# VH-VL binders against q0aze0, part 391

Target 1, 268 residues: q0aze0
Amino acid sequence: MKIILVNNRFKENTEKKAQEIAGQLSALNVEVIIDNGLDEPYAGTVDFIMVLGGDGTMLRAARRYGQRAIPVLGVNMGTVGFLSNIEINELAEYLPLILREEYSLEARMMLEVAVFQQQSLLTRVFCLNELLLRSNSPRMLSFALEISGQKLEPYRGDGLIVSTTTGSTAYSLSAGGPIADPQLDAFIVTPVASHIINKRPLVVSPEREISLHLLEEREAIIGIDGQIKMDFGAENRVLIKRAPHPLLMVNLKAKPFFTSIDRSLQRQ
Short names: E, the ipSAE of ESMFold2; O, the ipSAE of OpenDDE; V2, 0.75 times the mean of E and O plus 0.25 times the DockQ between their complexes.

## First folded at step 18 (VH-VL)

Design II7 (framework fv_ragifilimab; at its last look DockQ between E and O 0.87; V2 from the best seeds 0.85)
Fold by ESMFold2, look of step 18:
Structure II7 (fold): chain C 268 residues (1-268), chain A 122 residues (1-122), chain B 113 residues (1-113)
Amino acid sequence: as target 1 above (268 residues)
Amino acid sequence: QVQLVQSGAEVKKPGASVKVSCKGSGYTFTGYYMYWVRQAPGQGLEWIGVINPDSGGTKYNQKFKDRATMTVDKSISTAYMELSRLRSDDTAVYYCARGREYETYLGYFDLWGQGTLVTVSS
Amino acid sequence: DIVMTQSPDSLAVSLGERATINCKSSQSVLYDYDNKNYLTWYQQKPGQPPKLLIYWASYRESGVPDRFSGSGSGTDFTLTISSLQAEDVAVYHCQQYYTTPLTFGQGTKLEIK
């Protein structure tokens, strides 16, 4: 069995813990690849991904590996979030179940984001929480939103969030979007400080294609999961679709979403 | 082990074109953005553009967009930058560089080619 | 375009002494959502390409001696060499990657006095 241990070299002493766990797994004849975020994603086949850290580290793991249909386990290391399943002090208890593959999977929709410079595909990235389009100046943006070729009335404001249901508790919530059940597949489109009164959040079928472009030249930013940044101008267009594969989150321990909402949000 | 190796120095006349090559080895060539940067004698560094070696997508510094063309041949892990309608102020060392941040083209460079001197003289 | 301005253009520092190079951006390169400064320092010796020293304003690249450090935030950044060595004679560049075009400071030539 080959697994990837994902940690964040800039947060806490997760590197030391990752080495300790790798040693334990190696002693059980498990081949271990450590991904601390510095190197390129491991390109070979693996059976399992273990994420050591909070929601931020899970977001990076999802972007790097989520399209490979590989089970991903979130292991919390001191910050309660929405994406961890077990605590680090419980790992030894659950390790036999992991090795025997005795767990269930919960699918979480991801976004596929394509950013174009004119007609040239500049980048394609995947996203677990959200794409943020926002102004990078004191001036408001004027931008067009198209949903499956249907052009909505122009937006004017600070920007727009296109979120998954998993991302509904992240920036979308702060901008006035609804909390969504992560078992639903949907886009949540949330305006950011819209000056146009009738621009309310939209919940959109995951089968739609969403397109954004500026109507006037302004400095803007595209953000992905609050971690990846791109500049965005009048020559750019972004297309958003449901990603081909959902993130497959490992469920070893029941984590009731609805009874934990207030606690999880207060700790953000 | 990981390196970028560029083509040799070129001498060109005004109005000509030059095509500089950059071969990457020891890493997954298509997994990182490739950048082109130049440095005229006594001047600072100047970004020309970036190419996504996987998609072929490009973004150019506006100053060069009419004259610079970046391409990639994946089969030989080689990037190219062609600068046309050369003039004397295009005399510079031209570098290719790899971005550390592979998920975005807003990045900094952890690996540089050795540089290619292009001299434009009448 | 974000203009990067280094100061001084050149300086001479005695061997073993502290060298300080400043870099100022025409607008903030701090991204609030990830709380990172999109600022990097390079060292460039004659006839060589630049070499990465510091990224995200303050993180030292692997293999770079501890005497190199970066500090600052927003628009004002500093590269410090705590005890100048002979091999540190070079031109030093800052670079922003907050937005395209990616831009560099004009360079600071560091010499031994």
Scores: ipSAE 0.781, ipTM 0.892, lowest interface PAE 1.1, mean pLDDT 91
Fold by OpenDDE, look of step 18:
Structure II7 (fold): chain C 268 residues (1-268), chain A 122 residues (1-122), chain B 113 residues (1-113)
Amino acid sequence: as target 1 above (268 residues)
Amino acid sequence: QVQLVQSGAEVKKPGASVKVSCKGSGYTFTGYYMYWVRQAPGQGLEWIGVINPDSGGTKYNQKFKDRATMTVDKSISTAYMELSRLRSDDTAVYYCARGREYETYLGYFDLWGQGTLVTVSS
Amino acid sequence: DIVMTQSPDSLAVSLGERATINCKSSQSVLYDYDNKNYLTWYQQKPGQPPKLLIYWASYRESGVPDRFSGSGSGTDFTLTISSLQAEDVAVYHCQQYYTTPLTFGQGTKLEIK
């Protein structure tokens, strides 16, 4: 068995823990690769991915490895979040199950985000939570939203979020989006401070495509999962689709989403 | 060994064009953005543009948008930068550089070519 | 365009002494969403390309000695060499990657006094 340990290079405790766990796994004749994000993603075949840290680390791991259809386990290290399944102090207990592959998988839809410079594809990213289009100034943006070729009325506001159901409890929630069942595949399109007060979030079929472009000569920002930033101008467009592959999240421990949502939100 | 190797020095006349090559090795060439930066003698660094080696997508500094052309040949892990309508103030060392942040073209550079001196003189 | 201005243009420091180089951006390079400063420092020796020293304003690149450190936020940044060594003689550059075009400072030449 070969396992990738993903940790947060900016958190020393996660790096130390990764080394410790790597030693333990090696003693069990498991091959281990540690990925702290400094190097290129490991290109070889692996059987399992453990993410050590919080939701941010999981998001990074999902972007790096999600397209490879590898089971991904979130191991929480004392943070509040929605993407970890077990706690670090529980790892020893569940390790035999992991090694025997006695766990269930939950498929989570990811976004495929393509950013174009005119007609040229400049960047493509797969992400677990959301894409954000936001103004880079105190002024409102004017931008066009198209869904499966249907052109909506121009948006005016601070921005727009296109989120997965997984991402519904992230920035979309703060912007007034609905909480979605993570077992449901859908886009959530949430306006950010629209000039139309009653502009409602949209729940969109994962089979549709969403496109955005500015209607003015101004600079905006594209944000992905709150970790990736790009400048965005009138010469750019973004196309959002369902990623071809979901993230396969490992479920070792029952984590009731709806019964815990109130507790988690209360802490935020 | 991870490295970028550039083509040799060039001497050109005003109005001519120059094409500099940059070959990557030791890493996944298509996985990192490639940047072009130049440095005039005794001056600071100036960004020319960026290319996605996988898609061929480009973004240029507006200053060079009409004169610079970046391309890649993925089959040989080589990036190219062509600058046309050369002027004397184009005399500089031209560098290719790899971006550390592969998820966005807004990046910094962790690997540099050795540089290519381009001299433009009448 | 974001203009990067370094100070001083040149600096002479004795061996073992502290060297300080400043970099100022014409606008903030702090992204409020991820709370990161999109600022990097390079070291360039004569006849060589720049070498990455610091990224995200304060994180040291692997292999870079501990005597190098980056600090600052928003528009004002500082590169510090706590104890200057002979091999530290070089030109140092700051660069922002907050938005395109990517821009550099004019460079600071560091010499031994």
Scores: ipSAE 0.903, ipTM 0.942, lowest interface PAE 0.5, mean pLDDT 94
ESMFold2 (binder alone), look of step 18: mean pLDDT 94; pTM 0.958

Design II8 (framework fv_ragifilimab; at its last look DockQ between E and O 0.84; V2 from the best seeds 0.85)
Fold by ESMFold2, look of step 18:
Structure II8 (fold): chain C 268 residues (1-268), chain A 122 residues (1-122), chain B 113 residues (1-113)
Amino acid sequence: as target 1 above (268 residues)
Amino acid sequence: QVQLVQSGAEVKKPGASVKVSCKGSGYTFTGYYMYWVRQAPGQGLEWIGVINPDSGGRKYNQKFKDRATMTVDKSISTAYMELSRLRSDDTAVYYCARGREYETYLGYFDLWGQGTLVTVSS
Amino acid sequence: DIVMTQSPDSLAVSLGERATINCKSSQSVLYDYDNKNYLTWYQQKPGQPPKLLIYWASYRESGVPDRFSGSGSGTDFTLTISSLQAEDVAVYHCQQYYSTPLTFGQGTKLEIK
């Protein structure tokens, strides 16, 4: 069995724990690859991914490995969020179940984001929480939203969030979007500081294609999962689709989403 | 061994074009953005542009947009930058560089080519 | 465009002493959502390409000696060499990657006094 241990290169305690866990797994004849984010994503065959850290580390793991249909386990190292399943001090207890593959999987929809410079693809990136389009100047944006070729009335404001249901508790929530059941597949489209009062959040079928472009020259930014940043201007267009594969999150320990919302949001 | 190897020095007359090559080895060439940067004698560094070697998508510094052309040949892991309508103030060392951050072109460079001196004189 | 200004243009420092190089951006290069400063320092010796020293303002690249450190946030950044060695004689550049065009400081030449 081959396992990737994902940690955060900016937090030394996760590096040390990853080495410790790798030693334990090697003693059980498990091949271990440590991914701290500095090197290329491992390209070979892998059976399981273990993420050591909080939601931010899970977001990066999802972008690196989510399209490969590999089970991903979130292991919390002190900051409980929405995406970890077990605590680090519980790992020894659950390790036999992991090795025997005695767990369930929860599918979480991801976004596929394509940004064009003029007519050519400049970047394609996957996203677990959200794409944020926002102004990078004091001036508001004037932009077009198209859903499966249907042009909505122009938007004017600071920007727009296109979120998964998983991302509904992130920036979309702060901008006035709904909390969504993460078991649903949907886009949540949430305006940011809209100058047009009748622009309300939209919940959109995951089968739709979403397109954004500016209607006049402005400096804007695209943000992905709050971690990837790109320029966005009048020469750019972004296309958003449901990603080909969901993130397959390992479920070893029950996490009652609805009864834990306040606690999870406080710690997020 | 991870490296970027550039073509040799060039001497050109004003009005000509130059095409500099940059061969990447020891890493997944299409997995990282490739950048072009130049440095005139005794001057600082100046970004020319970035290319996504997988898709061919390109973004140029506006200063060079109408004279610079970046391309890639994936089959030989080689990037090219062509600068046309050369002027004497284009005399510089031209570098290719690889971005550490592969998910965005807003990045910094962990690997540089050795540089290619292009001299433009009458 | 974000203008990067380094100071001083050159400095001379005795072996074993501290060297300090400053870099100022015309606007903040801190992205609040990831809480990272989009700033990097390079070392460049004569006839050589730049070499990465510090990324995200304060993180040292693998293989860079511990005497190199970066600090600062927003618009004001500092590269410090805590105990200057002979091999540290070079030109040092800061670079922002907050937005395109990517821009560099004009460079600071460091010499042995």
Scores: ipSAE 0.799, ipTM 0.904, lowest interface PAE 1.1, mean pLDDT 91
Fold by OpenDDE, look of step 18:
Formats: structure tokens, C-alpha cells, sequence
Structure II8 (fold): chain C 268 residues (1-268), chain A 122 residues (1-122), chain B 113 residues (1-113)
């Protein structure tokens, strides 16, 4: 068995824990690769990915390895989030199940985000949560939204979020988007401070394609999972599709989504 | 060993074109954005453009938009930068550089070529 | 375009003393979503390409001595060498990667006094 441990190099505790766990796994004749996000992704075949940290680390791991159809386990290290399945202090208990591959998998839809410079593909990213288009200034943006060739009325506002159902509990939620069952595949299109006060979020079939471009000569920002940033201008286009592969999230421990989200909302 | 190796020094006349090559080795060539940066004698660094070696997508500094052409040959892990209509103020050391951030073209550079001196003189 | 301005243009510091180089951006290079400053520092010795020192304004590249540190946020950044060594003689460059075109400071030449 070969396992990738994904940690955050900027979080010392996750780095130390990764080394510790690597030692334990090695003692069990498991080959371990540690990925702190600095080097290029490990290109070899692996059987399991263990993410040590919080939701941010999981999002990075998803972008990095999600297209490879490898089971990914989130191991929370003291943060509040929705993407971890077990706590770090529970790892020892569940390690035998991991090694025996006695776990269930939950497929989570990912986005394929393509950013074009004119007709050329400049950037392609697979992401778990969302794409954000937003103004880089206090001024509202004017941009065109097209869904499967259907051109909607121009949007005016601070921006727009295209989220997966997984991402529905992230920035989309803060922007007034609906909470979606993560077992459902769909796009959630959430306006950010639209000039139309009651502009409603759209729930869109995963079979459709979403395209965005600016209707004015000004600079905007593309954000992916809140971690990747790109400038965005009139010469750019964004195409959003369902990623060809879902993220395979490992489910070792029952974690009722709706109970958890209800509890989380009570804390706000 | 991870490295970028550039072509040799060039001497050109005004109005001519120059094409500099940059070969990557020791890493996945298509996995990192390739940048071109130049440095005139005694001056600071100037960004020319960025290319995605996998897709071929490019973005240029507007200053060079009409004169610079970036290309890649993935089969030999080589990037090229051609600058046309050369003038004396194009005299500089031209660098290729690898971007650390593979998910965005907004990046900083963790690997540099050794540089290629291009001299433009009558 | 974001203009990067370094100060001073040249600096002479005695061995073992602190060296401080400043870099100012004409616009903020702080991305508020993840609270990261898109600012990097390079060291360049004569006849060599630049070498990455600091990225995200305050993180040292692997292999860079701990006497090098980056600080600042928004528009004002500082590279500090806590105790100048002979091998630190070089030109130092700041660069923003917040938006295109990517831009550099004019460079600061650091010499031994």
C-alpha cells in the first residue's frame, strides 16, 4: 500500500504530525509520500490520500489529486469545517480499517474551471468548492452569464459565485446561497451583492456549461476555493463544467451533514 | 537535477529578430508556467510574458504584445521567446523562469535559466 | 500597472550589522480572501540569475538562511538581513504577482561598508 500524506507546510503542527504518521505507517510496511504543497504532485500510483489539517488543506489536496480517482480522507487537526471525516486523535482507531480498505466512499462533484485568454486556454483547474468572479474595486461589475448557450440578462453587482454542492456551505452560503445536499450533483450560481436586491441563486444541472465574461473594460478577480487568484479582464472568458471525475471522499465515521450544518448555524 | 538551460548569446542588427530557447529538465515541463523576464544592463527586471506549456495559452506584457512571441515544444521540454523588430534598447539578458504556482499564471519564480545576452547594435 | 519602488537604491552595511531594504507598491498586493500578500524577494549576484528568497511576503524559500526575513502587508514591505555576511553582497529585487503585468522594483544594491 502507498499513501500520500497531505499537510500544510505553513502549519508546523501538521508537518510534525505528518512525519509522525509517516513513521507509524512505515513501521506497518506502508509506503508513504509526504506532500506539503511545495513540490510538484507525486506522479506515481498511490492507493490512499490522507489530508492532515482543515478544509483549506482538503481543498488544496482536492485540486492537486482529485482527478486521479484516489480515496481521500480528511483528518481534522483542531479546526472547524465540513470536509474532515475523523479527528487526528481518532486516526489510530481507524487506521486498521484504512489498511484493510474497509470504508465507504462518497463521490463529490468538482468543477472544471477553464480561464481563456482570448481563444487560448490559459489556466485549467479542478476545484471542490467554487469559482468566484468579483470586482477588484468598490465599483460594481457588469458581466455576461451564459448557461448552455442561453444568455441571461447582464449581471450587475460585486460578483458571482459558481459553487458545487460541497461548496454550498462555504462562500456561497455567506453570499445567501442555498445549503445543498453534498450527495447531490449541481451547480449553485449565487450572486454577490447584485443590483437586483432579490436576485435569486440558481441551481443548475451538472450537465450544463456556464460561461462568464466582462461587459466592460475593467479588471476583476477570479478566485478559486479562496486560495487561487487570477486577474480577469475583458480579454478573458471563463468556462465552468462538471469535472470529469468526482473527489472520492472517504467515510470512516458517520457524520450527519444536516445535523452538523444546523449545529454550525447555531454558532453564528 | 532540476534546471533550465538557455541558448547562447546573440548579436543582432536593429530591425532583426531573435529567438531564445529554454530547455527544462528534472521536472514535469508541462506542469509549470514558463515566464520570460529580461534585464537591461544595470537595470531592474522586466516581465515579458507567461506561457502555459501544456495548453500553449499565453499572456504578454502589453509593452511586448506586438513584438514578442512565446512558444513551446513539449516533446523536447523547450520554451521559446522570439522578439522581433529589435532596437538598441532591447539589449539585455533574457531569462526564462519557472513559476512556483502551477494553478495560476500569477506567480513568482523558483527556477531560472542562466540567461541569454542579446545585444542589438548597428 | 502596479509600480514597485525600492529604497534605498544602494546600501552599504558593515559585516554583522542589520540591513534593511524597503519595497512599496503603488497598489495593495494583499488578497483579502486568503489574507496573502503577493510579494516576493530575490537575490541576484553578478553574472547570475535572481535567486528566490522570500515568497508571500514573509516565507523563506528552502535553503535560505534564517537571517533573511520578509515583513509587511498591503503596500509596504521590508526585507531584513539581521546580520550581514560577506556572501550577502548582491542586488535585491522585490516583485509583485498580484496582477499582470508582473512588476519588479528597480533593485537595491547591497554592499559591505
Amino acid sequence: as target 1 above (268 residues)
Amino acid sequence: QVQLVQSGAEVKKPGASVKVSCKGSGYTFTGYYMYWVRQAPGQGLEWIGVINPDSGGRKYNQKFKDRATMTVDKSISTAYMELSRLRSDDTAVYYCARGREYETYLGYFDLWGQGTLVTVSS
Amino acid sequence: DIVMTQSPDSLAVSLGERATINCKSSQSVLYDYDNKNYLTWYQQKPGQPPKLLIYWASYRESGVPDRFSGSGSGTDFTLTISSLQAEDVAVYHCQQYYSTPLTFGQGTKLEIK
Scores: ipSAE 0.902, ipTM 0.942, lowest interface PAE 0.5, mean pLDDT 95
ESMFold2 (binder alone), look of step 18: mean pLDDT 94; pTM 0.957

Design II9 (framework fv_ragifilimab; at its last look DockQ between E and O 0.91; V2 from the best seeds 0.87)
Fold by ESMFold2, look of step 18:
Structure II9 (fold): chain C 268 residues (1-268), chain A 122 residues (1-122), chain B 113 residues (1-113)
Amino acid sequence: as target 1 above (268 residues)
Amino acid sequence: QVQLVQSGAEVKKPGASVKVSCKGSGYTFTGYFMYWVRQAPGQGLEWIGVINPDSGGTKYNQKFKDRATMTVDKSISTAYMELSRLRSDDTAVYYCARGREYETYLGYFDLWGQGTLVTVSS
Amino acid sequence: DIVMTQSPDSLAVSLGERATINCKSSQSVLYDYDNKNYLTWYQQKPGQPPKLLIYWASYRESGVPDRFSGSGSGTDFTLTISSLQAEDVAVYHCQQYYSTPLTFGQGTKLEIK
């Protein structure tokens, strides 16, 4: 069995723990690849991915490996997030189940994001939570949103969020978007500080294609999962659609979504 | 070994064109953005543009937009930068460089070619 | 365009002493969404291409000696060499990657006094 251990090289305790866990797995004749984010994603075939850390580390793992249909387990090493399943001190307890493949999987929709410079593809990235388009200056943006070729009335404001249902509890929520059940597949389109009356959040079929471009020359930013930054101008457009494969999240320990959300909202 | 190897020095007349090559080896060539940067003698560094070697998509510094053309031949892991209508102030060392951030074109460079001196003189 | 200004243009420092180079950007290069400073430092020895030293303002590249460090945030950044060695004679450049066009400081030439 071959496993990738994903950690964040800028979080010291995850590096030490990754080495410790790699040693434990090697003692069980499990082949281990450590991905601390510095090098290229591992290109070879693997059976399982363990993410050591919080939601941010899971987001990077999803972008790197989510299209490969490999089970991904979130292992919390600090403050519990929305994407961790077990605690690090529980890993030894659950390891036999992992090795026997005695767990369930939950599919989470991802976005495929393509950014163009005029007619040429500049980059294509995958996204678990959201794409953010926002102004890079005190001035508001004027921009166009198209959904499957249907041109909506122009937007004017600070920007727009296109999120998955998994991302509904991230920046989309802060901008006034709804909380969505992550078992649903949908786009959630949430305006950011819109100056146009009646620009409400939209919930859109995952079969739609979403297009964004600026209607006047302004400095803007595209953000992906709060971790990838791109500048964006009048010569650019972005196309968003459902990624070919969902992220396959491992469930070893029950994590009731709705009671977790209620508790989290009362504390924030 | 991970490296970028550029073509040799060029001497050109004003009004001519030059095409500099940059061969990448030891890494997934199409997986990283390739950047072009120049340095005039005794001067600082100046970004020319960036190309996605997989798609051929490009973004140029506006200063060079109408004279520079970046291309890739991914079958031989080689990037090219052509600068046309050369002037004497185009005399510089031209570098290719690989971006560390492989998902974005806002990058910093962890791997540089050795540089190609282009001299433009009458 | 974000203008990067280094100071001083050149300096001479005795072997084993501290060298300090400053870089100032015309706009903040701190991105509030990820809380990172989009600034890097390069070392360039005569006849060689630049070499990456520091990224995200303060993170040392692998293989770079620990006498090199970066600090600062927003618009003001510093590269420090804690104990200058003979092989550190070079031109040092800062670079922002917050927005295109990507821009560099004019360079600081470091010499042994």
Scores: ipSAE 0.806, ipTM 0.897, lowest interface PAE 0.9, mean pLDDT 91
Fold by OpenDDE, look of step 18:
Structure II9 (fold): chain C 268 residues (1-268), chain A 122 residues (1-122), chain B 113 residues (1-113)
Amino acid sequence: as target 1 above (268 residues)
Amino acid sequence: QVQLVQSGAEVKKPGASVKVSCKGSGYTFTGYFMYWVRQAPGQGLEWIGVINPDSGGTKYNQKFKDRATMTVDKSISTAYMELSRLRSDDTAVYYCARGREYETYLGYFDLWGQGTLVTVSS
Amino acid sequence: DIVMTQSPDSLAVSLGERATINCKSSQSVLYDYDNKNYLTWYQQKPGQPPKLLIYWASYRESGVPDRFSGSGSGTDFTLTISSLQAEDVAVYHCQQYYSTPLTFGQGTKLEIK
């Protein structure tokens, strides 16, 4: 068995833990690769990905490895989040199950985000939570939203979020988007401070495509999963689709989503 | 070994064009953005543009948008930068550089070519 | 365009002493969403390309000695060499990658006094 340990390069405790776990796994004749995010993603075949940290680390791991259809386990290291399945102190208990591949998988839809410079593809990113388009100034943006070739009325506001159901509990939630069952595949399109008071979030079929572009010569920002930033101008276009492969999240421990969300909201 | 190797020095006349090559090795060439930066003698660094070696997508500094052309040949892990209508103030060392960030072209550079001196003189 | 201005243009420091180089951006390079400063420092020795020293304003690149450190946020940044060594003689550059065009400072030449 070969396992990738993904840790947070900006958190020393996760690095130390990764090394410790790597030693333990090696003693069990498991081959281990540690990915702290500084080096090139491991290109070889692996059987399992263990993410050490919080939701942010999971998001990064999903972007790096999600397209490879490898089971991904979130191991929480003392943070509050929705993407971890077990706690670090539980790892020893569940390790035999991992090694025997006795676990369930939950498929989570990811986004395919393509950013174009004029007519050429500048970058393509697969992400688990959301794409954000926002103004780079205190002024509102004017932009065009198109869904499966249907052109909506020009959008005016601070920005727009296109989120997966997984991402519905992230920035989309803060912007007034609905909470979605992560077992459901859908786009959540949430306006950010629209000048239209009754502008409502949209729940969109995963079979559709979403396009965005600015209608004015202004600078905006594209944000992906709250970690990737790009400048965005009138000469750019964004195309959002369902990623061709879902993230396969490992389920070792029952974690009731709706009970968890209630608890989380009460803490905010 | 991970490295970028650039083509040799060039001497050109005003109005001519120059094409500099940059070959990557030791890493996945298409996995990193490639940047072009130049440095005039005794001056600071100036960004020319960026290319996605996988898609061929480019973004240029507006200063060079009409004169610079970046391309790639993935089959030989080589990036090219062509600058046309050369002027004396184009005399500089031209560098290719690899971006550290994978998902965005807004990046910093962790690997540099050795540089290519381009001299423009009448 | 974001203009990067370094100070001083040149600096002479005795061996073993602290060297401080400043870099100022014409606008903030702090991204409020991820709370990161899109600022990097390079070291360039004569006849060589720049070498990455610091990224995200305060993180050292692998292999960079501990005597190098980056600090600052928003528009004001500092590169510090706590104890200058002979091999530290070089030109140092700051660069922002907050938005295009990517821009550099004019460079600071560091010499031994």
Scores: ipSAE 0.909, ipTM 0.944, lowest interface PAE 0.5, mean pLDDT 95
ESMFold2 (binder alone), look of step 18: mean pLDDT 94; pTM 0.956

